VHH binders against Type II restriction enzyme HgiCI (hgiCIR). Designs and how they scored, part 10

Target 1, 345 residues: Type II restriction enzyme HgiCI (hgiCIR), of Herpetosiphon aurantiacus (Herpetosiphon giganteus) (p25258)
Amino acid sequence: MNYQRSFEDLEFNAIKWWPQELSATVAEASVLPILISSQDLFISILKLSGTHPEQIFDVINAAQISANLFLKHLVVLADYGGEMIKRLGKEFQEIFPRMDSTLEYYMNYTFKGEQYTYIFKKLPIKGLDNSKLAIDGKAIIEIKPLSDLYRDMIMILLYGSTTEQFNLAGLEKCEIGTILGKNEIIYTYITQKYLYVSRITNGANTNSLGQIAQTYVCDILSKYLPNDYSVTRNGKILLSDLNSQDSTKTSFDILVEFADKKVGIEVSFQVTTNSTIERKAGQARDRQNRMHAHYYWIAYVIDGAGNFERSGAVRAICRYSDCTVAYSESEIAVLAAFIQEKFNA
Key: E = the ipSAE of ESMFold2; O = the ipSAE of OpenDDE; V2 = 0.75 times the mean of E and O plus 0.25 times the DockQ between their complexes.

## First folded at step 2 (VHH; framework vhh_3k1k_2)

Design f01 (from a08 with S105T E108T; at its last look DockQ between E and O 0.01; V2 from the best seeds 0.00; counts 0 for: pae E 21.1 > 2, placed apart)
Fold by ESMFold2, look of step 2:
Formats: C-alpha cells, sequence, structure tokens
Structure f01 (fold): chain B 345 residues (1-345), chain A 121 residues (1-121)
C-alpha cells in the first residue's frame, strides 16, 4: 500500500472543508469556517445587487443562501454586533418614524443619490437579539427562509447610515448598501474585514477546532482498528533526546498503541491560513527520528483549505512522515491500514 | 503589508520578446498561487496566465498559449512572464496578482501597480 504522499497527491485526496456530520459541532465552536466557506457566494451577491435598492433579495433567493447566514455576513462586515442589535430592538420606536395612515414604521434612505422609503414588514418586535435571528452558535447552519424579519434587518444593515437617524443605535456602521455592485471596492473592503475578524476569532477558537478534528480522527480509527489497540487523544510518549541520554515526554495529537508498539499521529485541519502547520513542519524531522530510535512510527492527518496554502510546510511534513493522509473517512482508513501493517509486522 | 511590484514593460516591435518580473514582499511567497492579468485601453482587465504555489501547474489564456510562459523563483520571491512572438493585440498594462482559494473557488486579493507593454511597428 502506498503511504508515501506528495503534496499534490495529498491535496487531490483532501476534502478541504469540514464534514457535514460535524457542521453543528464546528459552528458551535466557531462560526468562522462557515463564514469563510460561504464568503465567495456572499461577495457575488453584493456584486450582482447594484441596480436597485431591493434587488439583493432576488439575488439572495437565486443564490439559495440561508437568510440567517447572509445576515451574519452583513453583521460581521458592518461590525454591528449583538449589543447593537438589542439596542436597535429596544429603541426601534424611538429611532424610526411611523406612517400616519397605517401606523407602520418606515425608513427613509438613499441609494445612488436617490431617496427611497422602506416600510418595515415585521419590526418592531419584542426581544430582538442574535438568538431570534439564528445568527450565533449551531443555529447558523439551520436553513432559514428570507422572512419579513430578515428583509427588515437586511435593509437596516445595508442603508442605515444613509438615514437621518444614522447617529442612533450604531446605524452609522450600516453602510454596505453604498458598495453594492462596486466590484473592486467590495473585494478590498471584505478582504480587510474578514482578515481582521479571522485573526481575532482564530486566536480565540483554534484550540477548540483542533480538538474537534482530533476526536473525529480518533472515532474513525477506533472503528477500523482492533478493539485491543489503544487510541488516545493527546497521548504522551517518553522519548530519548537525540542530543543526550535524557528522556522527555513527547505529546502527540493521537497515540495508537498495542503492546510495546506505538504510532504517534499529528492532526491539522485548518480552513484559514495560519502558522500552526509551520510549527508541525519544523518539528517533523526531529519527531520522526526520535520515534524511529524507539522503533515507533509517526503519521499525519492533514487537511483544510488553509493548510494547502502552506505548501512548503506540507511538503516537509510529507517528507518526514511514515504515513500522511487527508481527513476523509476513506483516507483515515488508509492510516488504520498502515498502523495494522506496522503492528503485525 | 503585501506588496507586488511589476517591471520589464517596454515598447517592442511585433514578433519581439519581453520578460516581465513581479517582485513580491510582505507574505510567504512560496505558499501562494500567482497570476498575470492585462488591461488594454477601453477593455476590462483579463486573465493571462497563472502558476501554482509549487510551480507544477501553469495555465494560460487561449490567445497567449504557446507564446507566453509563466514561471516563479521562490528564492527571489519573484514571478515572471516570458512573452514571445508579441502581437499588437498584446498591448496592455500588465498586472501581477496574488490568488487565494475559498473552497472550490478562487479570488485575487492583491494587485500590483502594473507595467506598460506596447507592441507597435
Amino acid sequence: as target 1 above (345 residues)
Amino acid sequence: QVQLVESGGALVQPGGSLRLSCAASGFTFSDYWMRWYRQAPGKEREWVAGISSSGGSTSYEDSVKGRFTISRDDARNTVYLQMNSLKPEDTAVYYCARVTFLGSTYYTDYWGQGTQVTVSS
């Protein structure tokens, strides 16, 4: 069986994005992966929506993006967070005027130099917050239709800065309507915002996503390996230092053991480019040599769209591993076959 | 602070050759795909050629295939466009661009300032 992988072979077998069965778990730990994976679609919707003020609703429907996910993109892009959404809801009747004849609330806004009036269809409501909009936690992956509430919120986030009330409830941040249809400005503006958000969010949630990745691999390995093999998350092995006679506890993301035989496994699934894969690459040769000195083996599970942007690091890992696989169940089964081959040899 | 700087644009006769360079800084050059685009007067910017981060995959717009060659030198953080058998329709400002992937799609996130290539008798 061919356990030697080139960068190109590994990438060809990669799934790049989190498995569907983990969507809720991943979303609860971080909304960043679903935002990044849907970013190109969001950008396309903004580019195609520059003809008239409500064109965006037709484009959202045609794109079949879930309304809550689209709204989350706008909330992130505008930096219009949950406290401002709560304030908007609490102060709604103080912010927006009401039609004399119908008692409906409305918003006078500007699009491409022309004045328009939007009549709110659902707002105000009691207790407006992120939960009612399904834009946080695992609720973000639920499919929500483009309801009247979502239409109202989208209109506010697009055009709030162009209203007379712009200085209330953070509405000055609601300027996305001014860039609709402006191709280069959209790319630059969104790239700057998502790179900034990714840096902050990635630092806060990277460990949680890493643990999810490790658990998934452990579960699949346990399915394909004999029950008398030990599969341990965050396992440690006492290994000799190659430059001295001293021994040090060395940690692996996953440790598989049977009798005195061991395979140490490193796991990395990253949808964003970051430096974590560089650390694993820098350690790869030394860790392989230390394992081989004890007649143990080292393997890697490497996937995620962001990791493959770090080709030098991934090539180094492939070079200094006994087995390198991607993150699909079929690929992890190849790792299980490698382990069984080495333990039965 | 990502920076892309093109050079090598010049006036040449039809059938001539030029080599464009794009010096990159502010990022890990070897990890990114790179592209050349061009924009002729009164036209939209169009893709010309692309090269993977490893250099193992190259691609070309049909009208330049066989005449243009994209290459990269990771030690010098530079991408090149060798242009042979130049035609008047190749006259344009040529832009270097960095590419990233989102899922199965891609986008250009940084552009150079451009270098002028003029092909005339």
Scores: ipSAE 0.000, ipTM 0.102, lowest interface PAE 21.1, mean pLDDT 82
Fold by OpenDDE, look of step 2:
Structure f01 (fold): chain B 345 residues (1-345), chain A 121 residues (1-121)
Amino acid sequence: as target 1 above (345 residues)
Amino acid sequence: QVQLVESGGALVQPGGSLRLSCAASGFTFSDYWMRWYRQAPGKEREWVAGISSSGGSTSYEDSVKGRFTISRDDARNTVYLQMNSLKPEDTAVYYCARVTFLGSTYYTDYWGQGTQVTVSS
């Protein structure tokens, strides 16, 4: 069995997205995987929507993206949270003007230097919130057609920053409409924004997602390892410092023990680009050396599109790992085999 | 054959109102943006108002904002320009135009013959 894998070897067996068995749990924890999986499509839609201010709707329809998912992208990128949406709904009549003749509400906005008026088709409505828009929790996976309500919301999120009301409704970051069709900047803009969002959200959810990932790996390992092996999450090993006489407790995502033998396992499943894998990479050499000094072993379970985007980090980990596997059950079984081989030696 | 036929032009007094119509034929009217232009004597043709294919978005020249309203009836293949509070400076030949897009550029590809609007005391 190939325990020492290269980046290419690892990527070949990689599951870049959450396994189906964890999809529901992850969806509850974070909508990010769904956003990331649809990011390219979203970017393509923006690139194709630069000729007139409502072209976006035609492109959305042609692309067959769910309207709520598209809206969620805009909401996330504009940092227009649930509270803002609620506020928008409650204060809509105070925010946007009304036509005297038709009593319709409207929004004046700018597209490519020209001023336009959008007449709202559905807004204002009672009870506007994330739930109503199906952009919360598991609702995001529901397929929603491009309704008048979604059109209204999309227009606000695209062009809100160009309106006179931008200060009243917190629409300052609703600016995606200003870069439609600008192919040279759209990718960079979106990627940067998502990195920012990921950092913010990861702070809140990274731990939860990490725990989910660890639990999954533990469960699979327990399935394949002998019952007399100890498999624990968030285990600590006292390791001597190679440069000092001091010993420090070193934490591992998973610790497998049998008699005096130990394998520390680091687990990382990241669908978005993050700094965690870089940190792990930076520590990898020292951790391996310390483990080896005690005749212990170190292994990594690494997967997710976000991690593989950090090829340098993953390569470093591969180099300073005794066993590196992807996140599938079959791959974790390889890790189990590695552990058994070492423990039975 | 694409055809645009304007109607409704007349002589009106300052402060008066007028509604222009443009009947379209020879193409799928609901798929296109429509615009009104005007040309006063000795002046260049200028756009006055525009309406999206869906009718959801409209645009106006600054001088006509609040006074003019562009609308469309797709069932009748007609675009309208309601002109209120007319001023002498609104005197011009008004043209209906179909707007098309090529790449990132929009342009008018068809024009009507125009209808004369005269605002005078």
Scores: ipSAE 0.426, ipTM 0.767, lowest interface PAE 0.8, mean pLDDT 87
ESMFold2 (binder alone), look of step 2: mean pLDDT 87; pTM 0.872

Design f02 (from a08 with S104T E108K; at its last look DockQ between E and O 0.01; V2 from the best seeds 0.00; counts 0 for: pae E 19.7 > 2, placed apart)
Fold by ESMFold2, look of step 2:
Structure f02 (fold): chain B 345 residues (1-345), chain A 121 residues (1-121)
Amino acid sequence: as target 1 above (345 residues)
Amino acid sequence: QVQLVESGGALVQPGGSLRLSCAASGFTFSDYWMRWYRQAPGKEREWVAGISSSGGSTSYEDSVKGRFTISRDDARNTVYLQMNSLKPEDTAVYYCARVTFLGTSYYKDYWGQGTQVTVSS
């Protein structure tokens, strides 16, 4: 089998977004990947919701998006974080007026120049926070229906800036209702905001996501490879410098060994672009040559929408690898087949 | 062809228990998230519970939380809904659904035919 794939073949087999079985683990490290992977659906909902201020709820239900995921999109886009949500909950009765006749709280807001009244269905509640809304950590992958609490929160995040109370509890940030149905700017505005948020938060989460990616590959390789093969993360091999007689220890994201046979594996899964794939590409030729001088092999697991934006780097990696695969279980099984073929030849 | 077949619906007394089953065929069951929905007469279909493809993440609508438990058996291609402490408000046709993420979208794509649960004295 020809394991040295072209860029086009690798991209054809790519999943581009994190495997479903990793959704909880990835969400604990960062919610950004699930937000980006659901972004087109979110944008479509906003585009279709420009006729009536509550039309968005019918569109959300028809799209079958989880209510907490939809709300998280609004929270991130508005920059209306957990401290503001807590403040909103604590000050709710002081922010919003109450109808004399029913004692229900309400919000007078504006949509496309016309005034409307929304009567809150569940708010106020005790202890409003991100946890009750299931919008952070592992909870984001829970499937939540469009409950009365989510309806209330969505209305606030869409229209809060258009109320007379806009200067309270950060409601001036709650302006997303003003772009509903404005197709020409929605996609650009939202993707620019998510790239901006990703830039701010990436440093906190990138090492965790890389370790999740490597662990997933290790676990699948261990499933498909004989038990007497050694599969280690951050394995090191002593390799000769091709321009001298010296040798240095060289690290691989994953090292598979059996007897004196070795495959070094590099792993990169990036939903946004960064420089890591360029570094791996720049090293690929030298690393392959040094592995081959010892009769070892080198392979790459490359996926993620961001990596495929760096087509030149990925082409170089494909050229200077003995096996390239994408990031699904079936693709990693191909890598396992490659290893077994080389170790049993 | 993708098929989902619900079973286990019955007439039951308030406070009773039932276990619903949904047998799946025509696709790789372990790759997909599964949900239960219900539809009472004159009402819109509403989500009840969901379970991830791994079975490691479950979620429930507030009115059934603590009373209903969703589970899956990938060897038997079956998802279950254990319903305890049943109330008359739980009377509905219950449906299972296959749900997955596809590319850049989150999408539901198949329903079963439903099974009737009736809670009455």
Scores: ipSAE 0.000, ipTM 0.118, lowest interface PAE 19.7, mean pLDDT 81
Fold by OpenDDE, look of step 2:
Structure f02 (fold): chain B 345 residues (1-345), chain A 121 residues (1-121)
Amino acid sequence: as target 1 above (345 residues)
Amino acid sequence: QVQLVESGGALVQPGGSLRLSCAASGFTFSDYWMRWYRQAPGKEREWVAGISSSGGSTSYEDSVKGRFTISRDDARNTVYLQMNSLKPEDTAVYYCARVTFLGTSYYKDYWGQGTQVTVSS
């Protein structure tokens, strides 16, 4: 059985999209975990968008994040609820001025101390709300391209606080545009706000895409592995640093243990491009080395169109993985076989 | 000919109230955003309040929020600034302006002569 698979091998067996059953589960999951899972990508986009006030659109396109998901991030961070969005829609013509020449609505805003004018491309429209923007409920998992409507909304949420209308329609907190490209503060700013949001929404189902994926893999592994093997989510292993005398606890999405043997498993199913796979790829070599130093093994469950679009990252993972499988029962069974082989050796 | 004429400025004590008026003529008043500005001695002219063409939305500088109210009467082609709880720092010449956007630039294309507001004990 081929455990060390190439990118091509993996892609051949890949599931590019969520299975229907899993999709349903995801749709029922809280939006917050979805935001958290995409937070790194969101942060990266902000970091790369600091040179021009509309550079954000190019970066969004390059990152291939869903436009509605990106917008949802902004909405959450600005505490711009559904009622505010509705109000914005209803009162849009009273909030923003029109050009006399073209009758188009526009917004004057400030970016890095300089004033700019944005001409709205789609707004005003009738029926502006969370549903229209696909940022509510299960709609958040739908892939939406960057349309003119999303561009308009994104601009408002980025720069609304810098406009003369900032006191209208709750635009005071629409300030993310003011920190674009400020790498030293963006991460802290975003994470703090999300922590705040998470506290508010903590009553919601904590099921994240990652958790769902991990659970799925765990369940299947448990089905195929002996009962005396320990299969746990979010397990940690104390690993020595190869470059220092220090040991650090390293987290794995799934940890399988039997006696003194351990396999750390990373699970990634991404339907849209995400920086998570790149991060995992960047850490893959070091993680494998550290695991091997302790005579442990590392495996990956990787699938999704988004991940495979990042071929370099996937290749890196394949290179620095003891076993790489796709996100299916049959493939996870292969992973189980790998684990058993190693544990019985 | 487009004209804006401010009135209502006076000397008042701190905590007092004034109502400024700006009479507009020579254009379709109801089609334009109107704004009040003020300029204190030795300072740059600053935005104070704005009102949309429909009158449905208003905006205020932070320092005057809750104290000043901008309104408009399209039948009289007049924009008003109700100033309550006046402070010495509100002392300035107050101007009304028509706000428009043409081409790729927005501008305050017309100003009045201003009206002096002095708040002093």
Scores: ipSAE 0.000, ipTM 0.237, lowest interface PAE 10.8, mean pLDDT 85
ESMFold2 (binder alone), look of step 2: mean pLDDT 83; pTM 0.826

## First folded at step 4 (VHH)

Design g04 (from f01 with S53Y S57T T58V; framework vhh_3k1k_2)
Fold by ESMFold2-Fast, scan of step 4:
Structure g04 (fold): chain B 345 residues (1-345), chain A 121 residues (1-121)
Amino acid sequence: as target 1 above (345 residues)
Amino acid sequence: QVQLVESGGALVQPGGSLRLSCAASGFTFSDYWMRWYRQAPGKEREWVAGISYSGGTVSYEDSVKGRFTISRDDARNTVYLQMNSLKPEDTAVYYCARVTFLGSTYYTDYWGQGTQVTVSS
């Protein structure tokens, strides 16, 4: 079995896109950090938007927040998922009434005890879904300006619970409009709702895409390796500096140990091109030399369409590793076979 | 709302068999890894078995390997635990759990209410 791969061999065995087993976890991890980092700005917009029902549009225009990101906060807080958005689009004409004269659709809603009528400017449209609104994991990073479509959607999600159609359209939790300008209530409401709907919030610092990718590899390795082998995420190993008597702690994404034998594993899965693989490539030779000096081994799990766009970096990793595999169960099984062969030699 | 409802717990003789079921609702079941845990009286909750969303990866605690089998039916939104060659030490409340991944340990975000399994003469 050849454990040292060429770039071409590795790419041939690559999946290039996240395993479907991880699709929901990856989607949540991709969006949640963006929501958390923009939460204070989102709260500030709500705090400043209490004087009339559409003041929020003026505040959004003045603030540095994209309309799709603002909409995503409302969708998450209202628990208004993609299937509900699709059904809203399909059933729009049955849900909302039309003006007699102009044939425009409208909704009656309440704000601070008074009744208002909003006339939709763009809805209904065909194919309304998360992708159309740029609020899915891939598109959330796009900077969308406030448009008539976003204004329509934001009005529904702010005030939907106060409409006569709230039950028919599943808008029971669309109530942020009722607390606009109520500063003391807003902070508590938003933080409590985020904890309730975001199951990864407590682990946001530890449930990054990298952590998810590493955990998947650990689980598959544990299936194929003997139970007496230690498999540790973010494992630390004391390695001697080659030019000194000092030892430094060196971390690996995954550390596999048995008796006095160790394999350090680095994991990288990048769908889009970025420079993180270049850094791993630049360190690969030194890390391999240091591991070999202690009679240890170094391995890599490398995949993702974005990483294979960095052919020079991937070739360097293949050259300066004892084993490099792609990100499928069968490839990780090859890594497990490598580890068993080295530990039993 | 996310719900996990266990069933199948019973009193059985040593050497007997039981199949536990966990019916899931309120989320896309096929997108999640699922686990079974158990808790004996006066003891900490312990992991028993785990299954990936595809069913391609399964894992077991050492004391149940070869005796227990975890499986899933995505059409019915159900995960199962087939328990064979039961021992008195298997007496516990068994919990179905939905799993996310955190650090070097598995992180459970939702638990069922449990189903009691008693192995005695």
Scores: ipSAE 0.000, ipTM 0.072, lowest interface PAE 26.7, mean pLDDT 82

Design g06 (from f01 with S53R T58I; framework vhh_3k1k_2; at its last look DockQ between E and O 0.01; V2 from the best seeds 0.00; counts 0 for: pae E 23.5 > 2, placed apart)
Fold by ESMFold2, look of step 5:
Structure g06 (fold): chain B 345 residues (1-345), chain A 121 residues (1-121)
Amino acid sequence: as target 1 above (345 residues)
Amino acid sequence: QVQLVESGGALVQPGGSLRLSCAASGFTFSDYWMRWYRQAPGKEREWVAGISRSGGSISYEDSVKGRFTISRDDARNTVYLQMNSLKPEDTAVYYCARVTFLGSTYYTDYWGQGTQVTVSS
């Protein structure tokens, strides 16, 4: 069987985005991947919501997006963080006026030059925070309907900057309602905000995402490989250093062993671009040569929309690899077949 | 003013076939990758199939490989999904979607309103 893949064959089999069964685990490590994968839907909702100030709720329902995921998008765009949400909750009664006749709180706001009144249906509540809104960690993938609480929060995030008390609790940041239905402005505004936020938040969580990627591959390989094979995360083997004639321990993301036979496996799943794939590509030729000198093999599991934007790096990896597969169970089964073929030779 | 309009959703028996269409307007259709997604009741939306600008690269979710065929007709600004050997688990609202480049990231920036496919039992 021919395990040498071209870039085109590898991309054809790629899933590009994290598998659904990993959504909770990935969200716990970073919410950025789910925000990026859902941002097109979020943008579309904003573009379709420019006729009436509450039209957006009809559009959210039609799009069948979870209310907490939609709210998280607004929170990120407005840069209206958890500390501001807590302050909003604590100061709510001082910020918003109350109707004497009903004791309901309300917000006077503007939309397209016209003034409106929104009557809060659930707020104020005690202890308003990100946890109550299910917008952090793995809670972000919970399916939350468009409840009265979410309606209230969305109205504040959209129109808070147009209220008389805009200078309290960070409400001046709550301006997204001013761009609804304005396609050119929405595209520019969101592109600039999402690129900025993705750059400042992504680096803190990349090691955890790498661990998740490796564990998924290990679990599937163990399912398809004989029990006598050793499958080790972050495995090390002693290889001769071709430049110094010495031997050094060389690390692989996954090491599969049986008797004296070894396959070193590198794993990269990147939804956004980073330098990891370029480094792996730069090392590919020399690492393959060192493995072949010991009659070992090297393989790669490469996927994620960001990695395929680096076609030169991926082509180099395919060229200097004994087996390259994408990141689905069926693709990892192909890697398992390669390993078994080599170990049974 | 990008618009994607799906059609062709229907009720079919298990083992049956159905062809979905997605008419595109308001953009240069031939410059974009296109995808089909589906969402079953109570489940997350999932990717089904994708087709590149020229139709030269085509990809499928594992559960539909060999049963579904995506194609495009750039002269008619239309993306198709031919669905054969339908199973009850294929019951979903099917969406066509436009894929765009934002910075270094590929993502879907426009969705159709969806068309309902129901496979009995």
Scores: ipSAE 0.000, ipTM 0.090, lowest interface PAE 23.5, mean pLDDT 82
Fold by OpenDDE, look of step 5:
Structure g06 (fold): chain B 345 residues (1-345), chain A 121 residues (1-121)
Amino acid sequence: as target 1 above (345 residues)
Amino acid sequence: QVQLVESGGALVQPGGSLRLSCAASGFTFSDYWMRWYRQAPGKEREWVAGISRSGGSISYEDSVKGRFTISRDDARNTVYLQMNSLKPEDTAVYYCARVTFLGSTYYTDYWGQGTQVTVSS
């Protein structure tokens, strides 16, 4: 059995997407699947909302999309991340003017060449963030009605770029309102933006997804490995530095142990491109050397379309790995075979 | 039956102020965008101001910006136009209108009878 695989070999066996059995779990942990599944509806809403600046609210209600989900789409599309939302909240009173008579905050904006004034209904509020808006983590699956807060946020995301304050709190990114009702442009616009932004959104949930991936691999390994083997998540091994007299504990996503034999396993499943695989690649050589110095082995479970987009990183990992497999059960079984072979030698 | 009844029109001197009211009946007032229009003698009817449902969004024609204020009281089924710093050019019959949406367009489907505003020294 070929345990040291080339990039091409690995890719050939890769599944590139989350297994169906994990899809629900991943959906809970990641907003991405939910966004993808609701993308067509979102596009439709935008297409139907080009008549007047607040028509989108009627369309949202008619479409029966959750307000937080819709807002999440806008946030992603505008690349208006959590930090910007926080900033908007904190600086809101400095960004937007107030009516002298009513003390209400308002926004002057442009829609289809006409100027409008939107009077905020709920903003400003304290503690504005992804959590408050229920657009993070598992909160995104919660059904939220179209409240005044969501209306306010939606208006900002749609028309912020047309305001005098466009240069504040990233409002220049808030230009989605300019494409409402433009059916010929909306699809292309959204597709292009989502490809770009999907890379950013995956970063926030990378830890949770990583845990899911680790758990899956652990479960499969436990299925194929002897019961007397120890399989643990987030295991640490004391390894000496080859270049120093110091010993440090090195963490692995999974640690398999039997007697005095150890295999450290790194797991990375990324559907979208991120920096995690690059980091792992950068550390791969040193980790392998340290492990080998102690007569241990290092293995990688690498999969996901995003990881394979980083061919250089994956190649590096393949080079400095004793066993590299994809994320399927059959591939993990190969890893199990590798471990058994090493432990029985 | 849908009805819009304007009131408040009068003769005023330049620089004066007026408040127009439009009383709506026969429909769910809060569900509709409302607009004010005006028509001067020999001129076409022109849009003056608009207010969305719940007063979220407001718009004005450029010549009245800063001088006119549109507002609504849904509890009273009334839309208002506060007109300040009136000019002779503001002389017109002012109409209240209900705005509705059909497909990809919006249009005025009901008009009031209008109220005469005359600004003259």
Scores: ipSAE 0.483, ipTM 0.822, lowest interface PAE 0.7, mean pLDDT 89
Fold by ESMFold2-Fast, scan of step 4:
Structure g06 (fold): chain B 345 residues (1-345), chain A 121 residues (1-121)
Amino acid sequence: as target 1 above (345 residues)
Amino acid sequence: QVQLVESGGALVQPGGSLRLSCAASGFTFSDYWMRWYRQAPGKEREWVAGISRSGGSISYEDSVKGRFTISRDDARNTVYLQMNSLKPEDTAVYYCARVTFLGSTYYTDYWGQGTQVTVSS
């Protein structure tokens, strides 16, 4: 069996986005993966929604994006966080005027130089927060249809900056409605905003997502490997320093052991481009040499749309590994076959 | 064809009163919300008052609340703006407008030619 892969072979076998069975767990750890995986769809909706202020609702329905996910894109890009949403709810009656006779709340806003009035259908409601809108934790993966509450919220997030009340409750941040249908501007604007969001979010969430990725690989390996093989997360091996006689403990995301045989496994699943894969690539040659000096093997599980944007790093990992696979049950089964072949040789 | 024709504009003294009328033709008047807007020299056109199809929902710009009253007579296809306690800052061309909607968003699709109101001593 040949377990060596090129970058092209690995990318061909890649899934690039988190497996569906991990969607809830991933969403609890970070909202960023689901936002990035739906970014192109979100951009397309904005590009198609330029003819009138509520055309976007027809486009959302046609695109089959969940209303809560669409709202989360607006909230994140406007930097309209949970505290602002709670404040909007608490101060709603002070912010927005009412019709004299019906007492319906409304907002006067501008779209493409024309004045419009939106009459709220559901707002205000008591206790408005992220939870009621299903835009935090695992609730983000729930498929919520466009409701009167979501329509009201989306209208505020799109057009708040153009209202007479723009200086209240952070409404000046709600400006995405001003670029609807402006195709030449939309891609650059949204992409730049998401680069900012990614930079401030990645530091907090990278470790949690890494642990999720590693656990999935361990679970699948345990399914395919004999019960007497030890599969340990964050396993440590005592390895010689190639530049001295000293031995140091070296950690691997996953360690598989049987008798005196060992395979160290590194795992990386990144939907956004960042430098974590570069660090693993930089370590790959030394780690392989140190493992080989003890008659051990090194393997990698590499996937995610962001990692494949780092072709040099992935190529280095493929070169300095005994086995490299992508992130799916069938690919991890190939890794299991590699391990069994080496341990039973 | 849709037509909106305003009348009733005049020169009045501060504290005076005027009633503006807007005669609508070319559409089913009772099916539409109606609004009054005004535009002072060198200013943007601003909304003044609005009235729903049934007359049940009425709204006013803050600066005219308590002084202006909007009403409609669907049998005569006419919307009115009764203006009391007029101030020099009320000087403007007043426009009648037909309001249509899409979803929960209301907007003007037809405008009248306007009628001049001047409040001066």
Scores: ipSAE 0.356, ipTM 0.687, lowest interface PAE 2.2, mean pLDDT 87
ESMFold2 (binder alone), look of step 5: mean pLDDT 86; pTM 0.874

